# Ledger of designs, part 28: VHH binders against DNA-(apurinic or apyrimidinic site) endonuclease (APE1L)

Target 1, 364 residues: DNA-(apurinic or apyrimidinic site) endonuclease (APE1L), of Arabidopsis thaliana (Mouse-ear cress) (q5xf07)
Amino acid sequence: MKRFFKPIEKENSPAAKKPCLSPEKRDGDGDGVEEEKNQNEPSKFMTWNANSFLLRVKNDWSQFSKFVSDFDPDVIAIQEVRMPAAGGKGKPKNHEELSDDTKVLREEKQILTRALSSPPFGNYGVWWSLADSKYAGTALLVKKCFKPRKVYFNLDKLASKHEPDGRVILAEFETFRLLNTYSPNNGWKDEENAFQRRRKWDKRIVEFLNKTSDKPLIWCGDLNVSHEEIDVSHPEFFATAKLNGYVPPNKEDCGQPGFTPSERGRFGATIKEGRLVDAYRYLHKEQEMESGFSWSGNPIGKYRGKRMRIDYFLVSEQLKDRIVSCKMHGRGIELEGFHGSDHCPVTLELSKPSSEMEQNQVSN
Key: E = the ipSAE of ESMFold2; O = the ipSAE of OpenDDE; V2 = 0.75 times the mean of E and O plus 0.25 times the DockQ between their complexes.

## First folded at step 12 (VHH; framework vhh_7d4b_2)

Design p6 (from n3 with G100P; at its last look DockQ between E and O 0.31; V2 from the best seeds 0.00; counts 0 for: pae E 11.6 > 2)
Fold by ESMFold2, look of step 12:
Structure p6 (fold): chain B 364 residues (1-364), chain A 121 residues (1-121)
Amino acid sequence: as target 1 above (364 residues)
Amino acid sequence: QVQLVESGGGVVQPGRSLRLSCAASGFTFSSYWMGWYRQAPGKQRELVAAIDSSGGSTDYADSVKGRFTISRDNSKNTMYLQMNSLKPEDTAVYYCAKEPYDWRSGSWDYWGQGTQVTVSS
């Protein structure tokens, strides 16, 4: 129903100054009884860097809405929300709530709320992980019939901690964990310590992956790196790319951000340390020139036809035999299937757990 | 905060010329590619011209190549679009855009208010 979520109150009322629209529609925040472990868990996932989510809602929403209706995902992971968090101006920060501090921000929040209250999105609970400005940020949408046991907004699994720039949502379900991240861009120069920021992020990810856990992981999002040459359309172009002729002092930092030797090496080590499977590449061992990339360069300019795979589903090895499908839904060099973003949606479908097969084997 | 302000639009006859300007602030203008988008009634926005940070490299949509010239003056933080031999098909709102801080976006962002160009009769 279009009116499942109530509208924001009129401006300048006490109710209008403190709307809690986003947190109230999350099913994962309930203290209800946990469901039994069965076929009541998500099996269809989508990740999408919407760059910017607000712009997609304002300008391109019909295309994306149809895609979501057709695929019917259980979980939607969004990166580059680009909306500021509530708080400040004498209020404590709340990185889980969209800001309405100005008339413009109130209108933008209403635009998002209305869109997410309408089909097909009305059946989803929403978690926001937001920055302090229109920068970065992530969101997680989970069908209300599925209920994560716990949601964290940091890699340390601490309730009182929130990852800077809203780059992390970690949702724990009954039998698995879902990590939605927007990795920081490496940059072309070490301005404001960009290279060191990316290395520290990559190290923190490895530390997270090495922590003991009884549950397999699905890690998705814009990871801002193409692993190997097969993951870019033009390896030599990207390997030799420069920003206005600038050459970093270290050879391993040269080339396109996201395709430098240093980033690629660290990503390979991260996958190995975490015992992760790159779901797309596991299913598709050969390069697919039409649909093998998740990011596409602008059709006008030097990046026309230049494409990279930088959006992933990385899953624990335990899950590899359950991978049914992993697809990038963009095609060609004219942004078909990108729904207004420079990234296309990437989907993962898992088969159901094999507990029935295990049960039958024992009863042989 | 990034600000982009377009100006110079108007109503002109086919075959005439207009020069659009984009005044930029809130970022180091000389470090970024800049471009012009347009959106005609009922059409999607399209990037019609782009210029690198120094002004040495340009690119154009096929529909405007040879008629439009993009340029910039980094000392004034201003980008221009000289539009010659205008056609009714050029009627649109024209927006200037800045390449994103994240180069891999591929899409240009930071839209200005836009300036209307109408080529009629």
Scores: ipSAE 0.000, ipTM 0.363, lowest interface PAE 11.6, mean pLDDT 82
Fold by OpenDDE, look of step 12:
Structure p6 (fold): chain B 364 residues (1-364), chain A 121 residues (1-121)
Amino acid sequence: as target 1 above (364 residues)
Amino acid sequence: QVQLVESGGGVVQPGRSLRLSCAASGFTFSSYWMGWYRQAPGKQRELVAAIDSSGGSTDYADSVKGRFTISRDNSKNTMYLQMNSLKPEDTAVYYCAKEPYDWRSGSWDYWGQGTQVTVSS
């Protein structure tokens, strides 16, 4: 006996017409408290090539967490995350999301997520730009109180596009842009298209800089190039470095990747064309053998004691007077302060914009 | 394909000696730096010793200096680690490592499966 539960017709009680009380025109002298939108923007920055972010979380996290707590950066730019983008075999990749496509990757994602949800990192928003595999990739952490207006994952400022290998994150704030970059390594041989890849990359960077000249830029990250001899510990060693006796046909491509004449020349030209200031070199005119390098070779082996400055904060000339400090936090040849990576953190501190500089940008 | 095969591991008493071997194939062995890593339980993998392509230059971790000797025979595509005066703290899986072809790959690549070394009384 199928008991037909009759739906009780809820009676539509008539909506009483609330009378339109005519608001009296109180002529209140609205003293426009110009809310000084003291737009609190980031002023403390850190860049760090983690050489696998997961490994740092697993093995070096306490020390790194302490460092972050002590310095208290507003923005943390990470390179070489080395986690794959979400999307299983045959599915579109989401380069903004950590993969959980396998049991192992799910566990790894959980480890990272837990670490980044804990102090001091819990107060940061996290953006990912990931490769398809455990390769390259970047992350950007920004304190939640300094939320970017826009975030892009490519040099063309297209919302739906990612740079290959997750090499960039571009955050736009009110008065400046921040570009996190993991530049491709030049490689040893041209036949692997590594030289061409890097040349194309450098060209794209220049194009980007020219297109984005409307707003000051903070360009940071592992740029995989040492600009001058002062930026390496052993200039002769790096200048004469060879892969198994291979000699490139072009002399400008000879030497250690990251320190070839061609790479150095292109980098110098890029800085000049973009009107950028090397914040570290701006403050530090002399070579610092103990703490003047962001990359260090293994304490044992071919690169023992060999060091390069390849991690940068480059800032638009307009910001140069705001540079308070720029430091590399690694020292020595034993990777002290490297937190398990072969790169150490590099930090930048900018002064607050003086009230006078805000007035001159509105009048032009 | 690059292959590294470690051998010579075992269980020994403190103060004893052990010799590890790494057989290399799939690349020009004589053109690359080679090294030994070890990983103890619950610890990170650490570089123990390195040797240049010719065998003319060697480096060691401080913890093994004076006790361990790295060598190579390029004619046999084999690297060796002579471990003397072994200590309990030397207990680990030992891995052979190769200098990478590409700088982008880091300082070392192509680890073997490893060989267990246990030093216990």
Scores: ipSAE 0.033, ipTM 0.501, lowest interface PAE 3.5, mean pLDDT 87
ESMFold2 (binder alone), look of step 12: mean pLDDT 81; pTM 0.819

## First folded at step 14 (VHH; framework vhh_7d4b_2)

Design r1 (from p2 with F105Y; at its last look DockQ between E and O 0.53; V2 from the best seeds 0.00; counts 0 for: pae E 7.7 > 2, grease 26.2 > 24.2)
Fold by ESMFold2, look of step 14:
Structure r1 (fold): chain B 364 residues (1-364), chain A 118 residues (1-118)
Amino acid sequence: as target 1 above (364 residues)
Amino acid sequence: QVQLVESGGGVVQPGRSLRLSCAASGFTFSSYWMGWYRQAPGKQRELVAAIDSSGGSTDYADSVKGRFTISRDNSKNTMYLQMNSLKPEDTAVYYCARDYYGWRYDYWGQGTQVTVSS
């Protein structure tokens, strides 16, 4: 398989989709919206917890930029942006814009803006969903030729409030919805109601999935949970893990955050209630020791070689037959392919829908 | 408000020594594992040395074992890296980083340049 930017002179070269080109500047009539008769939609997706996106831009950007150039994604979902929202004291926050309230924040905003204006990112529109501090936050990058019909920043489209930690971006395209989330980490102790905070988040996800929609869903992001034993490298290690010897009173809360019985049980129920398919596991029935995990422990210390799958593409059942590939791009135990994060990129490729079946997607 | 400030970098000849310091503020230093990372031009950032919250356990990259020593003084909120027998391949920007029990690393300093050349 060859890269699209270096095609070989051959008949029938396999090119599922050309990268979108930037429109040239032109004078328009100023009439309004200009819509194509033939609309295309994204088919190549990537999700990545960049931990943090700012640090990756500062320190590791060339590696990630090359990966993006080579894969050529239509959509990039980012978690752990860790940039505060705009809005100073005495003014309403704008959770969709980067803060420049201090000299440091202004400089950091300029660093991000400059990087995203440079190849390969200049052809992408960007949406931010930000917290009030350098905490959490998500971003969605979409090639400009695929502009979504509408973007929401809360799980309840009827709610007027932005999700306060910036953990949610929901983008509606013509025939499907894409949800980018950064689920809260369960934590080791129920301090400040951490366990109940995660339960409440999981409940809100189920409530979202139970709402009627005429479009199938692609749900991606760092979901902070490994579903089954096949989704961790060392099941006994993670099941018996403790922070400094602490043992929660309920055994369902014991073990590594992201691998407790309670979290795993709720995740299984969520997938069932949403009628979702775990795209990676659908394609990969056996454990893949080299590339089957999206998160890796520190390569020095007790977590060396300890790995988990906690980043997902979950898709509506009706999209199942369109799944071409779903890959985790980290390899081994030395964080190859992680581009400076403790998470690696995960990609999803979908085939084009059959023309006869597009009308049916409105009802699901 | 979490701050990590490295110091002690410089230009030295091969075979010489340097001592790096990392002054920490804005968190309970004694509760966290800490590490020294480095990044040479065009290379991935790599963990060089790690130390647990008490200073009782340390670990090192193979390339620096026997030459570098990590330590900490929890009463001064400071971590150190003693670098002996420096080689040209040790040339890099060195970062102090906070590591949560080997689980994840979430804060880095601005870095200090170490250059080993004649």
Scores: ipSAE 0.012, ipTM 0.476, lowest interface PAE 7.7, mean pLDDT 82
Fold by OpenDDE, look of step 14:
Structure r1 (fold): chain B 364 residues (1-364), chain A 118 residues (1-118)
Amino acid sequence: as target 1 above (364 residues)
Amino acid sequence: QVQLVESGGGVVQPGRSLRLSCAASGFTFSSYWMGWYRQAPGKQRELVAAIDSSGGSTDYADSVKGRFTISRDNSKNTMYLQMNSLKPEDTAVYYCARDYYGWRYDYWGQGTQVTVSS
């Protein structure tokens, strides 16, 4: 009975990525301090509309955590958090803090806090911009080693209040700004002033871009617009979409919210005026039917198989040469890679700034 | 405020039938697509059936095709799910859901428990 000792193949232990050990303060001479500062900015980004962050934590957290662990983003931008701001009835709201005003909300806050305190999320700082109810809202997670200089919650720098519905988080770093937005949906006829709300939003974005041209921008999030026909799976379907036979008086407002001629036109104008580059479309010139969309319709009903790219990374033209990758992580029509949302994560990776670009600005 | 209230759940033997109802309020019911979701223990919530605003078009998950029928009475602001030939795998909490203009389902009821056991 010859016991064939199968040799235990030594599984090559994947090299544990050395934790970012905070460099010990060596007391050396003054000139070396400027070079180290530029090395510590985020370069890996993720945006994701969670369609209720609490639901994802409860139902889909293991898969999402694995995804985050595998990609290891420096920044995570979340949209549609759908948690209310702190502040009970009749009290001022704190839109930076999750509500614990009821027993249920307290428990929900605990669930979220526990999840975000656990690996891989425990190494991130968290900023909230919340609505007054379980609606909209955004979150920004930044690795603690990449602490922003300042964080804002409004497109207007002079505004001390949050953007309505918690739709904005703006982080300022040394060399760039990161804007996380959940743009208002243009809506249908039954949404009170939805078209006007969106137009006003788009105008405010343009104003913001013009005022902040002093520093490169990374703008990410669910922007609730598909720019071109290539950005939707079924252009004719979306162009002719209507609610209960309703036809808007303005032809430019006809079609699926997010794909009306008016929205598309304004978005194109915004990108142009802001000198922004669509990072995904910059790298991907052709339509990718399996993985080219960030939103997918429900598996059942009229939107089965219907998909849109509405989640973006837009970067200032100054950053375009640093774009290494931009990916949609959803696949197919069955919400694969969507982690329980109807949106999939979108990622951006930028190269490190080349040391050579610093020398040419000092000589002019 | 949008409200969806499910009823009609219960415990039944395999092969039996149940009829779920969803009473809707706080919005123009006849303007929205509606659907039924279910969530089994340890599983993700899944869409079971969808119905258009008029009731003229319906769609079903493959697992329930031929057994389940979704319908609506817009005059009563009520949606129904007739569940025939129930199986143990149909055991779940069933949720009524409102379609957000065909984009997504945005409101759910509290759910009604359906248990199919011998």
Scores: ipSAE 0.025, ipTM 0.490, lowest interface PAE 4.4, mean pLDDT 86
ESMFold2 (binder alone), look of step 14: mean pLDDT 87; pTM 0.882

Design r2 (from p2 with W103Y F105W; at its last look DockQ between E and O 0.55; V2 from the best seeds 0.00; counts 0 for: pae E 5.6 > 2)
Fold by OpenDDE, look of step 14:
Structure r2 (fold): chain B 364 residues (1-364), chain A 118 residues (1-118)
Amino acid sequence: as target 1 above (364 residues)
Amino acid sequence: QVQLVESGGGVVQPGRSLRLSCAASGFTFSSYWMGWYRQAPGKQRELVAAIDSSGGSTDYADSVKGRFTISRDNSKNTMYLQMNSLKPEDTAVYYCARDYYGYRWDYWGQGTQVTVSS
């Protein structure tokens, strides 16, 4: 009975990525301090509309945590957090803090806090921009090693208040700004002033871009617009979409919210005026039917299989040569890779700044 | 504030029936499509059934056709899921959801556990 000792193939232990050991302060001479500062900025980014962040933590957290662990983003931008700001009835709201004003909200806050304190999220700082109710809202997670210089919660730098509905978080780093937005949906007729709200928003974005041209920008989030026909799975369907037979008086406002001629036109103008590059479309010139969309319609009904790219990374033209990758992580029509949302994560990876570009600016 | 509260879940033997209820508040219930989703452990959330605003049109996942019936009472702001001939594969957390103008689901309940075991 010859016991065939099958040799245990030594599974090559994947090299444990060395934790970012904080460099010990070596007391050496003064000149070396300038080079180290530029090496510590974020270069890996993720944006994700969670369609209720609490629901994802409760039901989909293991898969999402694995995804975050695998990709290891330096920054995570979340939209549609749908948690209320702190401040009870009749009290001022704190839109930077999750509510604990009721027993239920306190428990929910605890669930979220626990989840975000656990790996892989425990190494991130968290900023909130919340609505007054379980509506909209954004979050920004930044690895603690990449602490922003400043964080703003409004497109107007002079405004001390949060953007309505918690739709904006702006982080300023040394060499660039990161803008996380949840853009208002243009809506249908039943949404009071939805078209006007969106137009106003788009105008404010343009104003913001013009005022902040001093530093490169990374703008990410659910922008609730598909720019071109290639950015939707069914252009004819979306162009002719209507609610209950309603036809807007203006032909430019006809079609699916996020795909009206007016929205598309304004978005194109915004990108042009802001000198922004659509990072995904910059790398992906052709339509990818399986993985080219960030939003997927309901599995049942007329929107089955209907998909839109409405989540973006837009980067200043100055950063375009640093774009290494930009990916939609959802697949197919069955919400694979969506982690329980109707949106999938979108990622951006930038190369490190080449040391050679610093030398040419000093010589002119 | 929009609220959806599921009830009626439990543990049952195969072949038995359950009736889930979803109580809706904070919005005009009769104006929205509603639906039931379920999520089994380690699986993705899947749509089980949908119903239009009037209750006149319904749709079902293939896996539950002929066994499950979705209905609504707009006067009570309540949606129902009658689940007959339950199978072990129906074991999941069931969620009530509101449709946003026929192209997304925008609000969810906390879910109710349904366990089908011998």
Scores: ipSAE 0.022, ipTM 0.531, lowest interface PAE 4.3, mean pLDDT 86
Fold by ESMFold2, look of step 14:
Formats: structure tokens, sequence, C-alpha cells
Structure r2 (fold): chain B 364 residues (1-364), chain A 118 residues (1-118)
């Protein structure tokens, strides 16, 4: 009578190593088969600032494709897509669709489309959140068997406007939300309102966390901040870094963008107020100099060997006992494992919910 | 909108020279450090040369030091790369890039192909 979780049928034994294991109704299992609730949700996640995704597809795709094939993520969160949104010339912008306004943009869209139609990506649905130019932008890829209930493109679900610069994709699943963000960089000085922009962004994140605390959250992406000294390779270097000798008027704004006291303090407060767990740091209490950073300075110049952890999986406290692994896949100072970006992929694996955990969720 | 447009690439024999240009628009060019990256298919992106906002300070990858010269003309919003004594190993797409406030590059052009072969 009940529907079973049915593995994807194998064509040949070796070719079926990567099936999406979704429950399906089986015909003829019994007369009058009753429909049962599908309990499968994503448990393997990857976030990557691809800087830029277009360049990675054009120049570095084979390495990244193999990494994805090997890890087999259920969800891939991308930042710095750097493709413009469709529209213009009297048509409204469509921030969810790639532009093909010129021959060059049409060719680039085709390049991306072909790549995402090829293994291992053909089994993923794709959502874009795009800027008006080749700047910023995010994407979310979710295995088709885990289709989210709803996808939003702003931190305020009631807002009619798309998030500026395509910095937000929020996917709602049955038992949790996944937030993919590309936080704005703080900058070195308040030119073009950079410091103000970052403070407003951080405030909007806190407001989001407070209004959506009814369901567990997985918040990932390039958050453009290193929380504590253990999260950078050279704390004194980053704390005293300056742009051409410039010193901001407030001491709390001094230092490397992403490692100023103000940014670090706001990040700590955000984690506390959202009741979030930093999944990597939860599992790794000591610094790992070889592989403990998600961003690396160029192998030439002042930033050689200078590295920061600025890409995260922050998960609701309710999920902490399900954290199986959280890894940064870059190593060393020569950008190994970065697949052409200045950021490496970061992965999170969660165990499946236990029967006791599901019973607690229902009984409340 | 920030825009960077490279030009001057082509096919040349080993030992010859090329000069690349990068035309910049949509930002205050004289306020930013600039640089040249290169990338061959299947290889990692390599920073080739960087230049500060005034043109007074430059830095180079060891592989091109003494052969390549980066320069800029702030009155024309243009950066240049003079590439002398070219080798087959210099074959790549070359991108100009804007320095994001002194530690990473935040905008790239479409690139210009340089091919060094006999």
Amino acid sequence: as target 1 above (364 residues)
Amino acid sequence: QVQLVESGGGVVQPGRSLRLSCAASGFTFSSYWMGWYRQAPGKQRELVAAIDSSGGSTDYADSVKGRFTISRDNSKNTMYLQMNSLKPEDTAVYYCARDYYGYRWDYWGQGTQVTVSS
C-alpha cells in the first residue's frame, strides 16, 4: 500500500553509481495504494565563488566538472556569475535570465547553456540572480529530484524588487531554507558608500534571520568576512593592511576589507542573533594552515601566501548534530583546488534526519 | 558601467614583440591599480604584471620580468603591456584587470589572444 523509496534504475551496474535516491510510487504494489509523503531532501552542498563563472566555463571547466562528478553535490551555490540580466531597449529587466542582447552575449549564454546541459550538470535545475552588467550575480543548481518548494531573490519575501547586483537566492525546502549570498565587499574607504553599503547589508541579514527563525537555515556563500584571527593566515598583516597608506577615520574600519574590527564584530553578532553554527569551525577547532582558507591572494606580489576564510556554511543550531563534514577544497599558496578562481569550493555534508528528530519536529 | 577592452593580440614568431592595450571606461581610471592576467586552456590564471594608480610602481611575474613592461596613460584611460622576446610559453589569452582596492582584481576584459609559434 505504501510507496517505497526507489533507487534510480541502473542501465549497467557501474553506470548507476550516482543515482538520485528519491522515493517513487510503485504501480501494482497493492490494490488502492495510498500516497505517502516524500521525505528526501538535499544533504550534500557546495558553495563556490567562481570569479567568474563564465571564465571558469570557458577556461577551467574540466577540473571543476570532475570535482562535481566526484563529490556529487545535491546543491551547488555559485557567486560571481558575472553575466548581465536579460532585458533593456524598452523591455523590462529579467534578472532570472541571461542576456543575449549582443552577438557576444548570445555566444556566452550558449557556452553556459551547453556546459550546464552536459554531464554532470544535466540533472540539475538552475536559478540565476543577475545584475545589470558583468558584475556580481549568483546561481543555484539543485538536483532535479530535490526541487525546492519556492525560490526567492530578495531577503524580504514581500519585496517586489530583485536583490541589487543579484546577491541573493533563497530556496525553500520542506524542512529547511537554503540561503546563497554574495555579500558586498567592505572596501578600504567609504568611497562610493562602501562602508555604509556593507553595514546596511549586514543589518538586512539580521532582520531576515529574525523574521525567518521558524525553520532551520543553511546560509552559505561568499560572506566577505573572516570572523576571528584563526580564520586568516596572517592576522597582523590583515589587521594593519592599508590602501596606499590610507587610514580610515574610525579605528574600527581599519585593516583588510573582510577583517576590520567592525565587520568581525557585526558578523559575530549576526551569528549569535541568528543562533547559527559555523559548520567548518564547529568541526575544526585548530588552524589548518594547508587547507583552512577559502580565499587566496595572488601567488605574486604583496598577497602571496596571504589567505582568508570568507566562504561559509552557517547552519541553524537545530542542524549542528547532523554536520558530518565541512571542507575547503583549496590547498597551499599556489591556488591548487581553486579551479581558476581566487576562491575554492567549500562543501557541507549533513546526515539524514533521525526518526527521533522528525518526531520532535512533529510533536511541537 | 565598468568596461575594459583589450587589443593588440595576434600571432607572432618566437623572439618578436607585441604591444597590448587596455581601454578603460566607467570608473575613475587614475584612482585604481591595474594589471594583466593570462590564461592558456586548461591552465590556471596567471597574474603577469601590475601597476599602481600613478604608474610609479610596477610588479611582474618572474617568468616575464625583464621582457615585459607594463605602463599606463591616465589622460587616455589606457593601460599597456609591451611584450618583448616572446616565447611559446607566453601563448595565452591576455586579460586586463582592475585592482579591487589593492589586493584582488574585480573586473576583467574579454581578453585578446596572443599566440607565439613558428
Scores: ipSAE 0.118, ipTM 0.595, lowest interface PAE 5.6, mean pLDDT 83
ESMFold2 (binder alone), look of step 14: mean pLDDT 86; pTM 0.874

